# Designs tried in a protein design chat: VH-VL binders against q9umr5. Part 121

Target 1, 268 residues: q9umr5
Amino acid sequence: SYKPVIVVHGLFDSSYSFRHLLEYINETHPGTVVTVLDLFDGRESLRPLWEQVQGFREAVVPIMAKAPQGVHLICYSQGGLVCRALLSVMDDHNVDSFISLSSPQMGQYGDTDYLKWLFPTSMRSNLYRICYSPWGQEFSICNYWHDPHHDDLYLNASSFLALINGERDHPNATVWRKNFLRVGHLVLIGGPDDGVITPWQSSFFGFYDANETVLEMEEQLVYLRDSFGLKTLLARGAIVRCPMAGISHTAWHSNRTLYETCIEPWLS

## First folded at step 5 (VH-VL)

Design s26 (framework fv_mavrilimumab)
Fold by ESMFold2-Fast, scan of step 5:
Structure s26 (fold): chain C 268 residues (1-268), chain A 122 residues (1-122), chain B 111 residues (1-111)
Amino acid sequence: as target 1 above (268 residues)
Amino acid sequence: QVQLVQSGAEVKKPGASVKVSCKVSGYTLTSLSIHWVRQAPGKGLEWMGGFDPRDGETVYAQRFQGRVTMTEDTSTDTAYMELSSLRSEDTAVYYCATDYSYGWLTDAFDIWGQGTMVTVSS
Amino acid sequence: QSVLTQPPSVSGAPGQRVTISCTGSSSNIGAGYYVHWYQQLPGTAPKLLIYANSNRPSGVPDRFSGSKSGTSASLAITGLQAEDEADYYCQSYDSSLSGWVFGGGTKLTVL
């Protein structure tokens, strides 16, 4: 019948945040086994992303092993980056649809309440000093901080995003690319009214250039070089783009129209 | 499970000092902000100060500067708040609190100690 | 004379809605700093009820909600129950004081 679904939450989220999503799945695909991973909740969501990837990996292995026909991933916000890394580091994943709900796939560069509280005297223009330090890289939010005005520091200091995007060399890059390419569908969801993900096009692999002009995925070096397989996936017809206006960051997992339009078609 | 366990009640004379302890268990003290909040009988909450590991700073509320000292012993995962030159107006329950989980990016005080009653007799 | 102003008391009958206001200034709530709300039952430590303006910790029922506008915040309690009888405190950060500030507290009376 339907493949199992694994849900990975975002920063400060918990399994409770997905109650509406689970209701929608139960209504449209009754009998689907949905597992919302209850790891790295609250303060633990600030742990380094590589640590989170290790923990989530241990949790998904037995689920995938019991579903030889495949599984689907639904990964929200920061969780979408965790899932990106999972697909690259797992030699044996059997993921069909990877559904990324408003995740900063090319990174974050915006003044948000979260950053103001963590670094109250810092503006987005000077957060690079903190985030690209060894101390800063011990926090998940700094692992995907991508300052377009200090791209040299991002490339050298990012312990996570620059590596997983193939923007900096890594010994495992070829294997990570091979593993990622096993995914059946990459479903990208996001929109202009999110209010948190900056630029919102980061959810679609677009990002700022040095003048803060957004360049879309096809103009990114990671796409042009096919560093982790985006160009290959697009050529295969495996990338789905589903932008929707009018949805705030905390509403992606609780909007029925969004579910029916962008998620439901990819769960079989 | 993260817990803050405070030392027992104290009775002091005016002019003395008191040192209240706050033992952290279930997590590493060096990774937590520890704040001290007091409450006089029948009155509201009053922030006294705290240590934030994000910037390595200890900040004291203006009205307690010069009388309060907040320290930490990382080897025993214990935070301390010492208040000197005690007055009858210092009679209060003293709480330690931390910003574990919900408070990490928001500075909310989501875990509190049980409180330590300090009575200053005139 | 607290930096954040709350009404000293509010009251309601079971099942009703009450709202508790928290009024700040340009150096705290008006500067965009988060507002947190705490519930304190007599003889107990405060408990976090709402964090970052409108978010609920695990275990807090959705009858409790928070909002923020301009220099003020509000805590709304719907479907009042007897166990809601407590003192409620708002809290924010104040940039001019470089520290955290609490409201004076509001005593909620329920039968």
Scores: ipSAE 0.005, ipTM 0.413, lowest interface PAE 12.4, mean pLDDT 87

Design s27 (framework fv_mavrilimumab)
Fold by ESMFold2-Fast, scan of step 5:
Structure s27 (fold): chain C 268 residues (1-268), chain A 122 residues (1-122), chain B 111 residues (1-111)
Amino acid sequence: as target 1 above (268 residues)
Amino acid sequence: QVQLVQSGAEVKKPGASVKVSCKVSGYTLTSLSIHWVRQAPGKGLEWMGGFDPRDGETVYAQRFQGRVTMTEDTSTDTAYMELSSLRSEDTAVYYCATDYSYGLLTDAFDIWGQGTMVTVSS
Amino acid sequence: QSVLTQPPSVSGAPGQRVTISCTGSSSNIGAGYYVHWYQQLPGTAPKLLIYANSNRPSGVPDRFSGSKSGTSASLAITGLQAEDEADYYCQSYDSSLSGWVFGGGTKLTVL
């Protein structure tokens, strides 16, 4: 039998967005128990990411406990950051495949409809003024805002991303790294036509330098220092990169070719 | 690092006008909402009005309407407050302030100029 | 006449707790508009101390806290220190005046 699959949605999203994904899984892996978590739906997805991590943690514990052979995570967009933190804070997770579906793993630096809705007069060049305040850090989207022109502010003010990436020290960093390293496979999915995740290479742990030139994962300090285990995972052969062109941000959960190429092989 | 730097102290006669400047340092004026607040010696703070460059809208407190004019010069990142028909009771420290970070959606005045003393005497 | 009412003075000894009230009406605090608090040391410009009812800017110690209930707000200072001697002002928006209003100010004396 197949391991259970847990799905974590993204910003302003809900379980409904994954109906096609569930259909694909049922066709290729009949009998798979798929749980799409109905937590922090819609506007509640704006809650601070550490609050979301705690809520999702409580929901996944009984699912993992019932599956001693392991579980798979499919985590979409902002949900991929929730899953990153879950794998770090859980001393007893049994995740085999962590499938990160177009998630801003190194952060976001670009205009989106969500930013304009929340901060209608803001541009990406001045959003650091709001996001790197204590008030701004009470919103999930600001928890992974990473302005490459104000890296000092990002490092000092980010209450979430800088900590889980090991870019700023935390007392639990060593434990978080050991926990994260228990994952069987880290499957990274994303592509140049996403249109929302900026830069799109953030889904593969690449990001802008101060000149807005994208440097890929192997050139990042977090990788070189092995801050949370990326270098160790890559050396073990546990990181899978699956870029695909032609897919917009809202289509990752409903494209059959994407599913067959990037997701299906990792659902044992 | 954002600072508001105001012009120096002024002494004026009753009936004259005064124009106080507020230069934005470390950022651009076009992204800031500048407010003007005065404080008479030994008295409290009084909001006079503010100019929001995003909307191009200037709002004046009712008691100053007709005597105050607030403008900006984006080429020099400088905001101005001009108060006409000066009276002895207009003697006060005049502050410019902005809602830079904490205030952008809350209207809190998180950055203040150093103040400009305007003395109205015969 | 100030639209927001504060006591003109409050005093406490070092290490004690003091509370400064700010009383408004249905057109300002009672309408749900945010309350902000400013600290003004003698001869200096005001400094933002609390914004949006209860939030602290970077660098403000957690000894300072704000709260709001109904038509009123309160600033609490615990572990009172000599350097806390200052004037404290509350501020809100008033819909009937279509503008921002300040309280009359409270002079805090330590000792």
Scores: ipSAE 0.000, ipTM 0.391, lowest interface PAE 13.7, mean pLDDT 88

Design s28 (framework fv_mavrilimumab)
Fold by ESMFold2-Fast, scan of step 5:
Structure s28 (fold): chain C 268 residues (1-268), chain A 122 residues (1-122), chain B 111 residues (1-111)
Amino acid sequence: as target 1 above (268 residues)
Amino acid sequence: QVQLVQSGAEVKKPGASVKVSCKVSGYTLTSLSIHWVRQAPGKGLEWMGGFDPRDGETVYAQRFQGRVTMTEDTSTDTAYMELSSLRSEDTAVYYCATDYSYGFYTDAFDIWGQGTMVTVSS
Amino acid sequence: QSVLTQPPSVSGAPGQRVTISCTGSSSNIGAGYYVHWYQQLPGTAPKLLIYANSNRPSGVPDRFSGSKSGTSASLAITGLQAEDEADYYCQSYDSSLSGWVFGGGTKLTVL
């Protein structure tokens, strides 16, 4: 009766992190088939995002094929970018609700513990030297590193985010846009107390300008040009924005109030 | 501590092949990207090829395609560069180089072998 | 033969400042790929002098500095000393060639 739900985890994460989310879904939508994809777990989450997209694509194909009435995606943190690309590269996806849990949709520009662990002597102001090299682009975190002070480097060197956002040309851009527009609902979730996603408005397609002033989605060139369909989706009433204060980055998938407010209504 | 030690000088006749070795010490070969660069007497540096971690493959510069083969023996931590159909213009010092400390993050060639002089003459 | 263009030679007196240019294109330096600089003393292998546009390896004096602007890069040497007399090479990655490229080299003479 309920559409199946596919869950895609984030950086240094695994399927185990979603046990509370599964409990909530079972309580409100009993009988829902939930598949938490156990691919690229832990340190493997550092693999290039296009490699992850390929692996997750192979995993979701049989699930979607068994559910002709559609599926829902719940994609957490970095996983939201994987799901963005999945919706673009799959000519035949049947995703109804794409629920993005605190994902850096316009990129990341912040000093976090994850970056300090991988690059202990680097600050956000210097990370562009590593990330925008060919070698740096072999790390997932660098695939969505978006330094607003070196936007030309981001546009030229980003092998993933700049391409799926349509910020740089790609032969498949028209097909990717057509595929992405097939989604029923784009549900964006995030908040000011996340503490990891910087700026937090990146979860809603907002981002820093060159002065580190946050410009919201409707002020982005990506939106204004309708590069992959955001303006079209908003005009159709297909974009849902659900910000919530008081939630830290690791708590989005385990907060009952958030689930009831932002996720539950979209799990038909 | 990481060092690249190359084989000794070679003198070859036109049409022959030469195989230069580069032994890694103080580290594991499989964790490094080995590149080969040559320098003709009095001339500049010319990249010939090397391991590209983006592709997971060894890539050769276009002008050496079909004449150069780069291989690795992980059991002896030794990389090899074989250049065939030698011509007088191939007379040069051949270097192996790798991206160890600074290069690991930036693709810089921060560790170099001492060089191997290959002379091609009749 | 060189994809990156450098002046063949530069000269300066001890204590002076000298700069060495490295001109690329949209497929290498202009595409945002790092520029590295190497110093080659007579009879020795090249030594990494500057990496990732402007960073110095341990042991390289702070009088050596690198910068990048658009499709070009520059190496600056202040307080020239006799031991700086060497050949200097810039290097980057070129996406159209799918490989690493070097400049033609610049011979620095300390007068």
Scores: ipSAE 0.000, ipTM 0.381, lowest interface PAE 16.3, mean pLDDT 87

Design s29 (framework fv_mavrilimumab)
Fold by ESMFold2-Fast, scan of step 5:
Structure s29 (fold): chain C 268 residues (1-268), chain A 122 residues (1-122), chain B 111 residues (1-111)
Amino acid sequence: as target 1 above (268 residues)
Amino acid sequence: QVQLVQSGAEVKKPGASVKVSCKVSGYTLTSLSIHWVRQAPGKGLEWMGGFDPRDGETVYAQRFQGRVTMTEDTSTDTAYMELSSLRSEDTAVYYCATDYSYGFFTDAFDIWGQGTMVTVSS
Amino acid sequence: QSVLTQPPSVSGAPGQRVTISCTGSSSNIGAGYYVHWYQQLPGTAPKLLIYANSNRPSGVPDRFSGSKSGTSASLAITGLQAEDEADYYCQSYDSSLSGWVFGGGTKLTVL
C-alpha cells in the first residue's frame, strides 16, 4: 500500500486545479489516499502565511496520525512555503517526501504580468514600500516578497520568509531546524519557462544578489550556515533537484511528463 | 485604467423583468469580482449579490433570492444583473462595483459603474 | 433596518471635526472583518473613502481617517469643508448572512 498524499495549493488556487495530478497518481499508484486541502481557496490565499500554516496544520494532524508509515506532501507555488513552515512548526510530523512544485523558496522579486495584474501602478522596484509595512505583512504575497536591493528592510520586516529561512533570529529556530530535518526527501521542481516565479531558481533555493545576479543554493548564507538544515539534507542525499524547461506556472500540476519524471518516483 | 460602464436607464411595468449590463473596460472580466448594489430614491445602499471571495462562488442576498440572476459573458467582458417580477418598490439606481486594486486584498468596492436608473411604473 | 447602525445625520461647522460611528455585531465587525467607508455626493456613484478599517486610497485627503474597535468602527473628518456635504456609508462582511452589509448611511451637513 502507498503512503497518503496531501496536496497544498497556491495563490488564487483551489483543489480543482489538481484533477490531472490526481488522475496521474491513481494510474501509477492505485489505492493511494490523496487529500487536496480545500483551505484558503481563491482570494483567501491572500491571508497571512502564518494564519494559513495554522489552518493547514489542523487539517494535516489527523491525516498524519492515521498513517504511521508516513505521508507525502505535494505543495504548489505559494503552497510550498506553507509546507516549509508546516514542517518546521510541527514537532511530530512524519513526512517522507516533500515535493515542492515551482515554489519561491527564497522569495519573489518579479515584475511579471501576474504581479502587474495585482498591483497595476507598481513595479517590483517599489513594491517594498507596501510589502515591508505592517499592513503589507498581513498579505501572503508580501510575506515572501524578497527585494534584493532592500535586504535590510526584508530582514527587519518579513514576518514569515526571513524567519523560516533562518535569515533573521527567532527563539524557535533550533527547534524548527530539528523538525524540518525529519523530512525524508526534499524534492525541488521548477524551470526557466515558469513565467511567474522570479527568479525561477528561487524554486531551488537560488536567488538574486544586490546586482540581480542569481546565486545558487550552495552560495547562499542560509545554506552555508545550515540555518534550517539544507546543507545537512544535501549531505544526507535527501535533496532531489528536478528542473524542467517548457512548463508555464499554471501547468506544473497538469503535465504528465513532469509527473512521471519528477513526482512519481517519490510517492512510495 | 479599469472602468465599469453600465447600460442606460430603463422604464418597466410591474411584473416585467429588467437586465442591466456592466461592461468592463481596461481589464479582463475573469480577473474581477462583480457586485451589484442598488439604491432606492432617498434610501441607502443595498447589496444584492456578487462574487464571494471567501468561498469562490456567486451569492445573492436573501431578499432577492429567486428573483435575481447574475451572469457573465467573458467573450465581451460584460456582467449582467437580471431582476424579475418587478414591483414599484424596485425603482432604484442599480450599480455594479468591483474589488480591483484596494478591494482585491480587502473586499472593498473600489471601482463603481455610473449607475443605471430603473423605474417601475404602471 | 440595516445590519450596521449609523446615525442618520451629523453636522459641524467649517474647520471643525466630526465623527461618524458604525456599530456592528459579532458576525461582522466583531468577527474581525474589515470595515470600508464610502462617500456619496448628490447625483454621483459612491466613492471608496477608507478601506480595511484605516487606509486611504490615492487622492483621498489625510483629514479623513478610519478606526475600528471591538464591534464598532468610526470615520473621523477633520478640517470640515463645504464640499464634504455628502452621505457616508460603512460596509463590512457578515458571516451569518454570507454577504456584504452596508450601514444605513449618515448625512453630513456642514454649517
Scores: ipSAE 0.006, ipTM 0.423, lowest interface PAE 10.6, mean pLDDT 87

Design s3 (framework fv_mavrilimumab)
Fold by ESMFold2-Fast, scan of step 5:
Structure s3 (fold): chain C 268 residues (1-268), chain A 122 residues (1-122), chain B 111 residues (1-111)
Amino acid sequence: as target 1 above (268 residues)
Amino acid sequence: QVQLVQSGAEVKKPGASVKVSCKVSGYTLTSLSIHWVRQAPGKGLEWMGGFDPRDGETVYAQRFQGRVTMTEDTSTDTAYMELSSLRSEDTAVYYCATDYSYGFLTDAFDIWGQGTMVTVSS
Amino acid sequence: QSVLTQPPSVSGAPGQRVTISCTGSSSNIGAGYYVHWYQQLPGTAPKLLIYARSNRPSGVPDRFSGSKSGTSASLAITGLQAEDEADYYCQSYDSSLSGWVFGGGTKLTVL
């Protein structure tokens, strides 16, 4: 039988967004038990990411316990960061494929309607004033705001992303790395036409330098230092990169070609 | 051969302050996270505070905030815990502990001081 | 609510197996924070017995093992010996308290 699949949604999202994904999985892998976690929906998706990690952890434990052969994670947008932290804090996870659908793994630095809704007069160049305050860190969006022009503030103020990426020290860093390395496959999906994730290469652990030139994963200090295991996973052959053009941010979970090319092969 | 060696027993009156020392031997203080844990006679272990490397600062348990101060003198490899406004309920053995070998980045306290008995009586 | 709870006492005869539970919540063990176990012999400082759920420091015999499930952890001791008579404490980190927490302790009596 097929391993169970756990789905984690993104910002201002809910389980309803995955109806097409569920249909595709049922067609290609009939009998797969798919659980779409219905936690932190809508406005609750703005709660601090560590709070979301705690809630999702409670939900995944019984699913993993019932599947000794392993489980797969499909994590969309912001949900991919929740899953990154989940794999690090769980010393007993049995995740085979972690499929990240257009998630800002190195952070976000771009003007978006969601940020304008919360902070209407802000531009990306000025959001560091809000996001790197104690009040700003109460919002999930600010937990992964990564301003390449204020990297010192990001490193000091980020309560989430800088810690899970090993960019700032944490007492659990060695343990988090050991836990993360138990994953069977890290499947990274994203593309240039996403329109929300900025830079789109953040979905592949690439990010802006101080001149806003994108440096790919292999040029990042977190990779070079192997801070949480990316270099080890790549050497093991466990990282899969699946970029696709022509897909907007809200379509990653509802495009059949994307599913057949990037997701289906990893749902053993 | 890392050791934590604590100062000797203290007897204090209610309202006084006590300052317990913890000397690091066989290693440098700056490479360790020192924590303080107390144990009242016949009772369990209670974490009071310690160095949190993720923030680069000392964190105190909420019930001791305002009464406890934890400091370090790197020139003498000695950590200190000072507890003020002593009450009879503060009578306890006070331990320093650190996350050396097995505790490094796992948060486990694998090296402990011998303990310092603080008795608060009038 | 973010306190770790242990049974106050457990007992067994030499050669038997005993298990000591440590029940937490979503802000500590349930959040995925590691559980450590300490053994305290009468009149001595605590000694690290199990770290990061199930790992043993050098010199700790195989008779001691740790496990974790959901919001709880357990310490198992097999082949009980008189020398195992001690107090046992679990410990974890609690995110709601932003600090480390200990269980109330379990006194093991070897009959």
Scores: ipSAE 0.000, ipTM 0.362, lowest interface PAE 23.2, mean pLDDT 87

Design s30 (framework fv_mavrilimumab)
Fold by ESMFold2-Fast, scan of step 5:
Structure s30 (fold): chain C 268 residues (1-268), chain A 122 residues (1-122), chain B 111 residues (1-111)
Amino acid sequence: as target 1 above (268 residues)
Amino acid sequence: QVQLVQSGAEVKKPGASVKVSCKVSGYTLTSLSIHWVRQAPGKGLEWMGGFDPRDGETVYAQRFQGRVTMTEDTSTDTAYMELSSLRSEDTAVYYCATDYSYGFLSDAFDIWGQGTMVTVSS
Amino acid sequence: QSVLTQPPSVSGAPGQRVTISCTGSSSNIGAGYYVHWYQQLPGTAPKLLIYANSNRPSGVPDRFSGSKSGTSASLAITGLQAEDEADYYCQSYDSSLSGWVFGGGTKLTVL
């Protein structure tokens, strides 16, 4: 039979957004038990990411315990960062495929609908003043705001992303790396027409330098230092990159061609 | 299958109010953002208002503020749009619509009611 | 007046390509808000044709495509067919109005 699939949604989202994904899985892998976690829906998705990680952890423990052969994670947008942290903080996770759908794995730096809706008068150049305050770090989007022009503030103030990426030291870093390395496959999905995730290469662990030139994963210090295991996973053949053009941010979970190309092969 | 089923055609006199209903079938109303859009005969689409899930609030287009009220009855999965102080230029087909398939952030109206013709005449 | 500007009509012969423009401003399309396109056949409710700038719902032929650049968006229809005769509307969100806005609509005539 097929391993169970756990789905984690994104910012301002809920389980209802995954109707097409569930239909695709049912068609290609009939009998798969799919659990779409209905936690931190809508505006609750703005809660601090460590709070969300705690809640999702409590929900996934019994699912993983009932599936000794392993589970798959499909994690969309902000949900991909939740799943990154779950894989690090859980000493006993049994995740085979971690499928990251257009998640800002190295952070976000862009003027998008997210910013217009949440901070209508702010520009990406000024958002560091809000996000890198103690108050700002109480909001999920600020937990992965990564201003390449204020990298010193990002490294000092980010309570979430800088820690899980090993960009700032943490007492638990060695254990988090050991736990993350148990994952069977890291499947990274994203593309240039997303329109929200900026730079889109953040979904593949690429990011801006101080001149807004994108450096790919293999040029990042976190990769070169193997801070949480990316270099080890790549050497093991466990990282899959599946870029696709022509897909906007809200279409990753509802595009059949994407599902067949990037997701279906990893749902053993 | 999610469907929006609207109430039947109405004929009203100037100065009256009309209340159009939109019943959600195949899903729960509380999980949807219902929007109202009208179209006068031979004219284009005009957004009147709807639920904005980002704030958890119903918002109205400025043109209709003070004249329109949008409510929901969760016990019957029915949304309502009431327009008061009717004028001849309010003669239109009124649609309810929702952004069901493509999530909060998309806000594309993929499911539409069949429309309700409201005629304002003496 | 509509906030998003569309040509009132376009026409083409079967098999040709037509393009319908949707011109906005810095408070809507220019601000990065998504553009959606709707097809309305006579006597029917609008049908979502393109969502989030360039994505097709299931069942929409790939002859229909959307694009966005700066403050404008465009709907392209290739291999034009008689069944494509309809009104086409663009839609976006406008931050200055705090609400959704539609274009004035474009009547497509297949000659």
Scores: ipSAE 0.006, ipTM 0.412, lowest interface PAE 11.6, mean pLDDT 89

Design s31 (framework fv_mavrilimumab)
Fold by ESMFold2-Fast, scan of step 5:
Structure s31 (fold): chain C 268 residues (1-268), chain A 122 residues (1-122), chain B 111 residues (1-111)
Amino acid sequence: as target 1 above (268 residues)
Amino acid sequence: QVQLVQSGAEVKKPGASVKVSCKVSGYTLTSLSIHWVRQAPGKGLEWMGGFDPRDGETVYAQRFQGRVTMTEDTSTDTAYMELSSLRSEDTAVYYCATDYSYGFLEDAFDIWGQGTMVTVSS
Amino acid sequence: QSVLTQPPSVSGAPGQRVTISCTGSSSNIGAGYYVHWYQQLPGTAPKLLIYANSNRPSGVPDRFSGSKSGTSASLAITGLQAEDEADYYCQSYDSSLSGWVFGGGTKLTVL
């Protein structure tokens, strides 16, 4: 029998987006119990990420309890950050594969067509004024806005991403790191044609420096300091990187080749 | 700069339909969320519906479901609101509005059309 | 009836302070959804006055301020001027209705 799969959706999303993913899993791993969590759908996906983490935590506890052999997590876009925090706050999670589909793991800083539509004045250089206020931090998008030109403001104001990445101190950091390290595999998926996640390398823990040059995961201070366990996981052979070109942001959960190459091998 | 320009006043008989237009100028329609709000003479503002980008679809207020249809023609940057089965109590100024400057995060309607008076009389 | 409750009228003399209340419920203001305020001068479309509880758009004087507590919000106007005579509307999102709701409006009279 296959381990159950829990799916966590992204920003302005719902369970409906994963119909193709569920078809693929049923074809290759028939009998797999897949639960797509219907929490924080649509507009509610804008709620603060710590609020979402608490709600998703309450939903996953009974699923994990029924599966002593473990579960797999498939977490899309913003949902990948929710899953990052779940793995840190849960003392007893039994997640084998954490599959992150194009999630901004180091944050977001971009003027994509999607963001231009959402923010018609959409100069990424100005969003820090809203996001790094106490009011702005009541929105999920601002919880992972990472302006590389205002890194001091990001470090001081981010109530979520800077804390889970260990970029700012927190009393629970040591426990969060210990809990996160219980994961069996961290499967990172993303690509240059996503069009929303900027820089796309954020899905692989790469990010812009102050000159907007992308530095990869191994060059990041959070990796070098092993702040939440990335260096330990990589040394353990537990990090899988699966980049794929030609896939737009809304197609990660509906591309058969992507599924067969990057997801299917990790659904034991 | 962004402007919303609405069609002219209409006079309709009870039972007829009315279709009000809202032309976007200075920006593209596909980049804006268009909402419709009405105001009966001497009364308050009432939200009728609008495009909710969070759901990727048009949402109608329950009171108007079944009678209102909101559409967009991206080739002419024009949004439309059609209200059917008109009654005398549908006499109102109908506004289109958008959250241009304060976008998705705030949902504040900062740009408004000039309004279209629709009179329903026998 | 309006989902958000406002007093139908308030009045004040030039230079005075007035407050306009907006009372909601657990499905809108109480759920943490923003409150926006609009000013409508006679014969004109509404204009955004306050967004996201307490923020002012460019060009709005600092004598206008917004606040929110529990299921209610307030608009405060200090140093009243004759040009402040208008109708004022609060607005929020309601999760049970899955849509935006406006208050019934408050007519401000400046003597």
Scores: ipSAE 0.000, ipTM 0.414, lowest interface PAE 13.2, mean pLDDT 87

